VH-VL binders against Protein PARTING DANCERS homolog (PTD). Designs and how they scored, part 11

Target 1, 248 residues: Protein PARTING DANCERS homolog (PTD), of Oryza sativa subsp. japonica (Rice) (q6l5b5)
Amino acid sequence: MERSTHSTGWTCLPPPPPEPAAPGRGVCAMSTSWRDKQQPSLINFIAAFLAANSYRLNFLSISPDFIFNNGELSVAFIFETNWDCQNEGAVFSRVNMLKRQLKHLYVVVAVPTKEQNESFNRSYHKYGMKLGFPTFVPVTDPEMGFEKIVKIAHALGVCKQQDIISRLKNEREQAVQCTDSFLRVLTSIPGIDNHDANALAQAIGSIEAIAKASKKFILENTDLSTDKAETIVRFFRDPQYYLSPKIN

## First folded at step 3 (VH-VL)

Design c7 (framework fv_cilgavimab)
Fold by ESMFold2-Fast, scan of step 3:
Structure c7 (fold): chain C 248 residues (1-248), chain A 123 residues (1-123), chain B 112 residues (1-112)
Amino acid sequence: as target 1 above (248 residues)
Amino acid sequence: EVQLVESGGGLVKPGGSLRLSCAASGFTFSNAWMSWVRQAPGKGLEWVGRIKSKTDGGTTDYAAPVKGRFTISRDDSKNTLYLQMNSLKTEDTAVYYCTTLGYWDSSGYMDVWGQGTLVTVSS
Amino acid sequence: DIVMTQSPDSLAVSLGERATINCKSSQSVLYSSDNKNYLAWYQQKPGQPPKLLMYWASTRESGVPDRFSGSGSGAEFTLTISSLQAEDVAIYYCQQYYSTLTFGGGTKVEIK
């Protein structure tokens, strides 16, 4: 005589929020080797801009120049702050190496002069227009370039968040199915209707807790009659319940 | 490289006090949430407490067995985490580890661990 | 406090065979707003500090071999080693970071 199908617990109440979740938009990791090659004024601008946009800045030994983590998504950047017309292949070689390691990679290139812009366009057309190569984003100066980096990282995070919201809707649908299972078990008890089952769900919340509840506890925490409370207690605790004659 | 180094462990009498230090290097310590974890000889891991970054309020939380006796603090100018242990009991005998709660993102999982320092509380 | 329970306490597995470790939390560690399970796995070898293996229940830490995988959601989780190697002999711990921090009791993995 196996009664396990009616004695299992369901708890579909939403859990409380987690404690260790960090506030803000996310985290930005900056390459220490990239940092050391830049003017201090640019590093100061970047730090201030990240703080203004609620990103935490960490300095790390990493292969790309920046990695942004918005909680759900990591996106990497190569940031060329001044295009080198005399070494046009350097950035494309680096891209070829890193694109194999990184799922989301963008290349931001500062081209302050007409000559640099023309040089970059020629190189990009020749070497950068290949299947599997990341998006290249030309900008006029390093400050604009970093603003663009943050905008891209944020936009990708928002898109990922929309995917999460879609998943949360699916979870809500699954939670409704869980609640339906809970209600089906309770309404299988002779004399217990949907109103009674909902009262038990609201006051006690789980099959395990209901199975352990005393008649007095049910009466004190719900509006169920004495007869219904007794029926519930007998259903879960009395192994002879279903062998007994019908009780009014 | 990202590294944590504990120091200050040793033999102490019941009812005594001891202060542990943890020196951090290779990451931006001031942004990291930090934790202490202990392990009694031959036993499992037990969380001791945590401290948040100053940006996140600098608050501390402790496991029930140590609350009121242990204090976690940090000195961001020295990249150092501290554990002040008062009213020590024989049950506090353990290897004490300092750890990050996400060294670059404060996610809550322990990604960097020190080597540990042994604290023995015995008469 | 959230109580973490691991099973079995110990298991012996032949080289190349699959090892399965279970972890149960006293309440769900799945946060509906971000759809993440606040659950991590650690490996500890004798005389060494623990090493992070998995976080967010199924995300493998950098440098951890593909034979390690995490699964589960809500309150029941599993760490699987698909083909046990000699270097995998260790004690494995699960840990929740949903509400403060709590470790499981550990599972010792040995070669038979």
Scores: ipSAE 0.015, ipTM 0.499, lowest interface PAE 7.5, mean pLDDT 82

Design c9 (framework fv_cilgavimab)
Fold by ESMFold2-Fast, scan of step 3:
Structure c9 (fold): chain C 248 residues (1-248), chain A 124 residues (1-124), chain B 112 residues (1-112)
Amino acid sequence: as target 1 above (248 residues)
Amino acid sequence: EVQLVESGGGLVKPGGSLRLSCAASGFTFSNAWMSWVRQAPGKGLEWVGRIKSKTDGGTTDYAAPVKGRFTISRDDSKNTLYLQMNSLKTEDTAVYYCTTVYSGFLDYYGMDVWGQGTLVTVSS
Amino acid sequence: DIVMTQSPDSLAVSLGERATINCKSSQSVLYSSDNKNYLAWYQQKPGQPPKLLMYWASTRESGVPDRFSGSGSGAEFTLTISSLQAEDVAIYYCQQYYEYPTFGGGTKVEIK
């Protein structure tokens, strides 16, 4: 107990806020090794598309090809921009290595020709089906493939944000119950109304602290009258305020 | 081989300062969220604070007992995490562990890699 | 802060017998949207750093023997060692990561 920081009194404080979102929609990290293997026209398209969608682009030495973070969630992508019919197992081997490290991993594969599409389908049935997670997304065009990457990243971020909002609503409901209970206790004191209870909540913050507060402390930290401060002090420290001598 | 190695611990007087380092190897340090956790002699574990990867904003968070006195930073070019400890108190005496909290782009789950720890003794 | 309470403080179990450690959270650490419990378990042997055993309450970390199992949901959790071995002598900690991390007080597991 003595080793940790925590509230020792009945203090109705909101839970810590969720972590701040990244600027704009978020951040996109692109693998430098992947970048160096691509045509400049595709890199220019990607940079322009990310800027248009309010993502900051960073070039980093990373294991997947892309990683998106929007403050709420990170999602990784392997992006095969031109399927290699002569090396059908390479991408699946890479997926097998990364799937254990990445909760959200998508594999986007460009198959521009009929031969490439047939080759990919054969490899997927042989190697891909048994992998389960991650999801494979075939596309016919690398630019369309990248647009799908951004849409997937954004959609997952929106879903996670809604999940966080739902959690915050549940926490807010608990905080409201705490506040209502606090106000109910204070307004049960003879002569203390909702305004007085709110002033005490804001200035002192807990039932324990109020119960231990001196009359002078209440008067110095609130706009309550001398009579009301005396009533509060007596309520918490004088048995006569809790029970009638005739029924105790 | 994934490793974290702490250094910089030692004896320091109350009110003094000390800087701890944590050298990371065997993984992409720049993608990882890093934390400091301490353990007073014969006592349990206490989280000190964390720092996010630069991609995730590079922000820091601290436990209340150290907030305002301790500062966590990182140097990704050196694969090194730091803990600057100011205004040290006797109750800060503990073994300080460096840990990974978030391996790049995994959803946050536990502290998966820990260093050996470095002892900080605050005594007159 | 979310307060984590472990019981018992210490536990003596014969080799090959079951060891059970309980962990209680002051509030639910179950996140409704992904239906995951944000709870981890650690093992600390004398003179060593803690080692992650379990995350998401019941998912074993890579390399952890199958005799270790986690169960529970919401605010009450259990770590079970089905058949205690000599190398399992350690202090075990639960930890929530639903909010800023907080640890239980630890449970020392010893051989009778």
Scores: ipSAE 0.000, ipTM 0.403, lowest interface PAE 16.3, mean pLDDT 79

Design d1 (framework fv_dargistotug)
Fold by ESMFold2-Fast, scan of step 3:
Structure d1 (fold): chain C 248 residues (1-248), chain A 118 residues (1-118), chain B 106 residues (1-106)
Amino acid sequence: as target 1 above (248 residues)
Amino acid sequence: QVQLVQSGSELKKPGASVKVSCKASGYTFTRYAMNWVRQAPGQGLEWMGWINTDTGNPTYAQGFTGRFVFSLDTSVSTAYLQISSLKAEDTAVYYCARGYRFGSLDYWGQGTLVTVSS
Amino acid sequence: DIQLTQSPSFLSASVGDRVTITCRASQGISDYLAWYQQKPGKAPKLLIYAASTLQSGVPSRFSGSGSGTEFTLTISSLQPEDFATYYCQQYDSYLTFGGGTKVEIK
């Protein structure tokens, strides 16, 4: 759920049903124990990359290293940021334990050197092929590895949302007239554009509530400028700007 | 139950810096604005400004720019007021207070006394 | 900015008295006015918002009235716990407080 989005009733129709997150939006949970083992620069990269791709980041005590939830689908990841040639079986033991509980599990392994890649391939043929279920994804460095994780999570989300989006489009046609009427009233205010009207619709949701809102309330619940908030307050509060019959 | 708990009193020399904390509990921190209000000894209440707890965007009243900074740590539901280059006239009790129903202030911290003296 | 003028600055009263405090705004603020009670050494407590709406938990002897530029806080029968300083505050624009009214026991 996006921040600053408030569910409020419309004056003409009941609220439209909640829509699923757009492709590339969702929540990412990172293991606190995994986080504490990593270099701070990698954690900073991950946080920035997730924000740039519209994912909310939570730190939780979880058994895999990452869990992505895109609304309809949860997908888990084990992320080895530097393959240990001297402990080849550890990752496969974790995978064997977790595969019983997780329908979607990917294992991303950073193998920056030829020696590490050869070691991983040897270990995979000995232990990994017998596991069958999880997909193993070798990468050359941790940053590229995390980019791959986000791409996998996004792709799975997009595939699942195709049918849902089609259903929602049909239902939205019923709500369009109510939204258009609301936006028409707000954009009739001098200096208020469609972006501003949509911000007010999301934060407050009704013309009556906007008319009763103080300048401070508009400023603290929207990203509108001081000048625009003043204009809206004057339009609804000052009797000289009331030019049409009230529809209640 | 809604509570705002502020950090303890501070005694500072002129030119020093101070950071006052206000920890919120009992409600969703990001759904209500946080306001700061000052009261000099024996004087009335003076509004300093507010911070949008969802966006982190601060707004300062006239007279409270430059040396005063509002900030947040949403992970611990805490708001901060930092005052730099302290002057004797900054001696006051500083309150945090939650914004309520179009701009009234419904819950207040207990106050933090900041004393600036040589 | 909007200036609030509060009167009187000080009053002495006895338990059981009716007390009236006035707050005047330098320009129209509709009903965007709140009243607070502050006891010595304590934080202010919200009594009334929207000029006349009583906050939950506040005794019914407190009432507010007015709109536009003139507002009144009334305590119908003063109790011992009501001896405090009272402030009005507008929220039509960025917040300003009145100068306060100290209510003392005779």
Scores: ipSAE 0.000, ipTM 0.383, lowest interface PAE 18.1, mean pLDDT 78

Design d10 (framework fv_dargistotug)
Fold by ESMFold2-Fast, scan of step 3:
Structure d10 (fold): chain C 248 residues (1-248), chain A 120 residues (1-120), chain B 106 residues (1-106)
Amino acid sequence: as target 1 above (248 residues)
Amino acid sequence: QVQLVQSGSELKKPGASVKVSCKASGYTFTSYAMNWVRQAPGQGLEWMGWINTRTGNPTYAQGFTGRFVFSLDTSVSTAYLQISSLKAEDTAVYYCARTYFSDLGYFDYWGQGTLVTVSS
Amino acid sequence: DIQLTQSPSFLSASVGDRVTITCRASQGISDYLAWYQQKPGKAPKLLIYAASTLQSGVPSRFSGSGSGTEFTLTISSLQPEDFATYYCQQLDSYPTFGGGTKVEIK
């Protein structure tokens, strides 16, 4: 979203009222070939989740699995819903080519079992770290994976801080302060741990402000390394030249 | 039906230039990168580089930067390879081959090849 | 660049034979390996990608195996149309090809 009425989450105030329904919403394009390989129950979950988060869903022939467009930014995703231990290199090959086409690309990988998680970690260490950008996000199941995709899309579209806070409060068993909600969003950025997120929270105070911060500002106001500051800036940067989905 | 159709054979003198074309049909041109591969007579395959059909950005393998230029005409779904200041060692069959962006690195369809002969 | 070494460079076999071609990489490339068949005077044709995945339309007598640095292409029962040169290709970095293996039917 553009203009937010949300206060910074840092002071742990009661959640602000929901943003009024505005004309225009974000768009999510799903690859038709990816869709056809998935269980109908997962597709139904995704459609319902996108509707709940005010995204319109379009089925298109596109090279990545998903493209989100909030009007200002476009971000692409590769979504592996069940890691294949017998073909560990396939996703990294796909990523290597698509990263050359796309300014913002994220790879979400479901690793439901310990064996799959260990297999993915070995592959990531061997290949993923050498790729740099794009970012890899392991998850335990496909539904959580898609929730992460939408969270990343929201963060890149200048995060709706209230949505994050409201979600965590709805889980109610999480006796967390506003800082924990803030930490949860920031730690979704690859290479950013809880210490880094806390430093950003203290120094800058909001997701919206962090999204607009320069690398120099982050370095001057936090103890983060140059590499981490660059990662944060790249995570929130507006794409200038981006591969558009094919809708002809 | 996917097809990559290349221009006909060329006979050139050293120092001349040549431009090889590769016309794509049967698929969305900008969904696939285009690779160039050469093969000298009796020798193996040598990857020269690729061009991003969406952005127009070329990437050249080491040894193919100075005299070799990859370009596109998206309106006619055609990729081009231009070689300047031709040398005898440039004598080879030049192939174009596509790579699907979600299926990295393998070349699923190839042009028929263009023989470029450089002799005095 | 990653170097690929193919062995043997040449082999002669009879129809019905099991043929094995090896490709060794100078460093680990996981399963980022493809195999191509090239008949005399023709463009190469993709047989196998991701080390072991058979391309659509390729006969089931072709199979690939291996990971890391050692890879194998196997033709379980050689046919007359399999007379060709076979190339491996790595896809872990800028693509490079092996030197090729010429399979000649006796």
Scores: ipSAE 0.000, ipTM 0.394, lowest interface PAE 17.5, mean pLDDT 76

Design d2 (from d1 with heavy chain G99S Y100W R101G F102K G103Y S104Y L105F; framework fv_dargistotug)
Fold by ESMFold2-Fast, scan of step 3:
Structure d2 (fold): chain C 248 residues (1-248), chain A 118 residues (1-118), chain B 106 residues (1-106)
Amino acid sequence: as target 1 above (248 residues)
Amino acid sequence: QVQLVQSGSELKKPGASVKVSCKASGYTFTRYAMNWVRQAPGQGLEWMGWINTDTGNPTYAQGFTGRFVFSLDTSVSTAYLQISSLKAEDTAVYYCARSWGKYYFDYWGQGTLVTVSS
Amino acid sequence: DIQLTQSPSFLSASVGDRVTITCRASQGISDYLAWYQQKPGKAPKLLIYAASTLQSGVPSRFSGSGSGTEFTLTISSLQPEDFATYYCQQYDSYLTFGGGTKVEIK
């Protein structure tokens, strides 16, 4: 039937999905097994740093070392706090297993000495190449490493949140434009007001579906009166009402 | 220990609605996604979709939009599956299953049999 | 959607037999494949993930292999408790299950 060059038919864009919950404080989960292998001073630093950055810290039995959740994105981390020159392949085996399960995985490695840095670089070329060069972040000490973890989590969370907000804003703007067009068509039907048009938009959702709807369907899915339901059915099914307006 | 406990079996008439619950314990509820899987009598497993327990955002598989609604009550670590306008073909065992993101399912609920009969 | 085809759909076996079940994907899924065991009246149980990684607590007689589009679950010496239906599941793009393979007593 009626088509606009700026629309593909009589159908309005569906309403945008519900707004995500208001931005809250982020959550950080730390592996209990990882925690138990670290110096208490490092754990205390981590707890204080997370509190200062408005993250809640939970201790859980998890496969990676850390998981950050900021609502829309979960980011996992493997955190090697002191590179072991004697066990070079261990971390890469772990990365290979976990990357299959996790879309966002970062590996942060502390290499405090030149020897450790050289050892890590050799291991990365020997084992890391076959993993497709996943994101590895070398740092000079564990405290800097954890600061990097939080910065990565923050940056990814902000980008995802902004992308989602931008998408929802664009969808809402399009839906509002589409809803206005929808309301204009429906209120052009004699006897149908803005309240009636909104009820039809919410219950049925598209002009095409309304045009095909029976009187019974409209009555069962809306609070419109019998008279208004009959008027809508006649408007879409009677050619004289749609194509040839009365001249009296 | 991780446990998913579902509500008991339901016998409903066509056109009624049902709400199946899945209560999680032994882990932080919001760290894992919750999935719903259906199995009709004598049939295989059919993935219905998942809900992000952090955001509350559901994703439905093809064929499970409209009458099916996933929801949460994070205060009691419980996920819900609501089916409206029940039909005979909705007769099935409904499982909740925990996943790390959108990957494999490491823990499953015991299942809830929903029978739709006149 | 990625489709998974399991073969055979049904097999009869005796205790001690070597059993192999195949799962084929309609497109490449790397190693994003899991295997589940379901006993009558029970929920499924995870056996294998990442095509070949055995879940903790699963007997070593179970093994998985394959990558890309062809995957195999093997039970090296079938035990009485292994009579069940087995499902493959891909998690590369959304989630889909294979049709299942029922392993019955001969």
Scores: ipSAE 0.000, ipTM 0.373, lowest interface PAE 21.6, mean pLDDT 78

Design d3 (framework fv_dargistotug)
Fold by ESMFold2-Fast, scan of step 3:
Structure d3 (fold): chain C 248 residues (1-248), chain A 120 residues (1-120), chain B 106 residues (1-106)
Amino acid sequence: as target 1 above (248 residues)
Amino acid sequence: QVQLVQSGSELKKPGASVKVSCKASGYTFTRYAMNWVRQAPGQGLEWMGWINTDTGNPTYAQGFTGRFVFSLDTSVSTAYLQISSLKAEDTAVYYCARVGYLRSGAFDIWGQGTLVTVSS
Amino acid sequence: DIQLTQSPSFLSASVGDRVTITCRASQGISDYLAWYQQKPGKAPKLLIYAASTLQSGVPSRFSGSGSGTEFTLTISSLQPEDFATYYCQQYDSYLTFGGGTKVEIK
């Protein structure tokens, strides 16, 4: 995996980013209000990365967080550097307002933990899947997120707009489908329901980790019963359980 | 000035409990995850888990569930590690460490460590 | 569960020597690897993160390289204050430290 959460493990591997195009000269405007909310180390990273990619950086009072102008078009970004699980609707309200004013708008969201990624996926299904809503791009950290912003801006400037939209949509669809697939695998276990599957996802994080987990580990890290923990262990580790169903 | 200051050393008997504190200053406490790392005498570093300082949700590494509890008091920017039913093998220096903002993975700031000695 | 193997466990060196420490991961971790320096009785100090990015304030004689499963920490010209134990740490999935490498004076 290219980039994962550092704590709970991987939820889904996103498709690889497109090959970087040759660097071009352009202008990047950063919101002064957005800048003032960020850590100085992130602003320093952004300034260095833009300079390395031949972009001029200006600090302006603007409504989105970033606007890139490559001469042929302008593209705007909303950049959430740390997803707020306790205010899940806020960014979507902001997006709904700004999408009416901006022809090209992308939303990049940093979800460094598995909990934040799951929270974002729930919010996206509830609020973000509306006709006319812009592309949402989840990333594992703010540095990766900004690198992605520059790649999108550059690629749009070389008239590959349809290709970019297709790739970003595929990345989003893959993230959504991986969450569904994870839950489907767990609920296929006899006696395990959606509540149990979500508890396992939240506490342990991956199918591989769940398959390797001990009965004691499941009981200590989830609210599952002894019987359900035993069923999960047998499902992944006891081939005779499924080859000889009368034993079960 | 960013720093983490831990409580003083503890000498405990088997079966007792201990609560180690880690007070943060110089930054917004809720914007960085707090991790706990243990080091037994003469041994290497062992990750125990982390706590989300914004939500209060703890995650424990394998082997550190049950007797170990991570908690917070956000009003005083302090994280806590509680160990119950102490055993001799719990004798170690316990560190709190902040996950750096960039890439949320490396520990850029560490507490000075708290030595917990369990004697029988 | 990702395992990190450091080699060597111990090395003896003189001031001015080039020192190389390796860290091998049991599976690919991209560049989610950090290096720490620990002196006796002190907390570890972050030297390098993202496999090769030097932490602010760390001397330029320290460098990191590698990606995937093979990583190296290099000290280009060992100084008296560099005699310490060094640890690698992955932060790709869960968190694991290597066993450590003690750098002793000859």
Scores: ipSAE 0.000, ipTM 0.396, lowest interface PAE 17.1, mean pLDDT 78

Design d4 (framework fv_dargistotug)
Fold by ESMFold2-Fast, scan of step 3:
Structure d4 (fold): chain C 248 residues (1-248), chain A 121 residues (1-121), chain B 106 residues (1-106)
Amino acid sequence: as target 1 above (248 residues)
Amino acid sequence: QVQLVQSGSELKKPGASVKVSCKASGYTFTDYAMNWVRQAPGQGLEWMGWINTNTGNPTYAQGFTGRFVFSLDTSVSTAYLQISSLKAEDTAVYYCARGPLDYFSGSLDYWGQGTLVTVSS
Amino acid sequence: DIQLTQSPSFLSASVGDRVTITCRASQGISRYLAWYQQKPGKAPKLLIYAASTLQSGVPSRFSGSGSGTEFTLTISSLQPEDFATYYCQQLRSYLTFGGGTKVEIK
């Protein structure tokens, strides 16, 4: 897999030989304390991505950051969205506690800078190598990190742990920000069709930018109606608005 | 195939102790938790707690501390429930049941056939 | 701790009938609920987990729905082999079972 689409645009390279990925089905629990520490745009991206992959999202008081249940299998995640160079041991202490009660635990760490990556590698050598299980997955940004989380959760139902690790290593630093993924997320928004999603992709170009966009910005940069622009703004700012019954 | 096979029925006097076994086969014993559930005659199901087969650490539901002990022998893929100082109200069918190592998913997918423990004078 | 109340405690129905069993939680449990079937003299069998996900091998006439504090198990067309007691179980904390619903074929 040679995809490199780590960019603000949605257009991807000519397609490689296709390998279909079935969307996951099941329940995702997100820690409320983890949620409250994150930027709203990331939470909105996560909600949209889960909906696009047929996962129901619940906010709960749980010890890991995420727990996925897509059958008889549970998988837990610690998700560090911006590595803290000043507190290098905190994550590993938390992992040591949680590994006692969890069969499947993965640690996903965003290391967007060279300094953060070097800091993480030093901590991993000092603390992480002694742990064995669980698996650590460094990524360059939180959005890519969450995509890897969903991929691992789904794959554990059909693949062995080693197959998943091998695939993740091969895909490291390859962002799946191509047309298909972009359109799937946007069309998950109620009332937004493929034409609207293409207009948003062409004019604005990224999920993050769309999630941050004001109603005025969308109207100035696209030909979408006032009602559709407002729907998009509500979706990314109020995930509960679209996940609650009676919103349809 | 996955199976959980429990020891045979027991008839005990009040004050005695009993040890029920649950032998697992058809899967890696340490990949799943073992839960204990009891059912008094004509009554519903009551969860007693679980033991982490990887760490050996038991967790007891409220009401099942003190006289009840969960233990393991991983070399023979067997879990044990020991009840000391037996009382008449301990009369029940005791089930072992397989669950995930984390309690969030909690559903019990394979069950032993049950062990009847009768406590009578 | 979290209490589960099942209703009705008993029902009788004819083959082909649609049967609905309700489970109510004393506090919100999201979708952390499972349903079990127990036939006389046998161990319980898992039917549904995560409130609505059917266990492999379980006939499609069984379905679950609900979230929060109210849940239902539905058997769309009752068969003779469905004679059993049905239990709900919450999965959110320290696992508790409902009181059971006995279904008898008329």
Scores: ipSAE 0.000, ipTM 0.395, lowest interface PAE 15.7, mean pLDDT 76

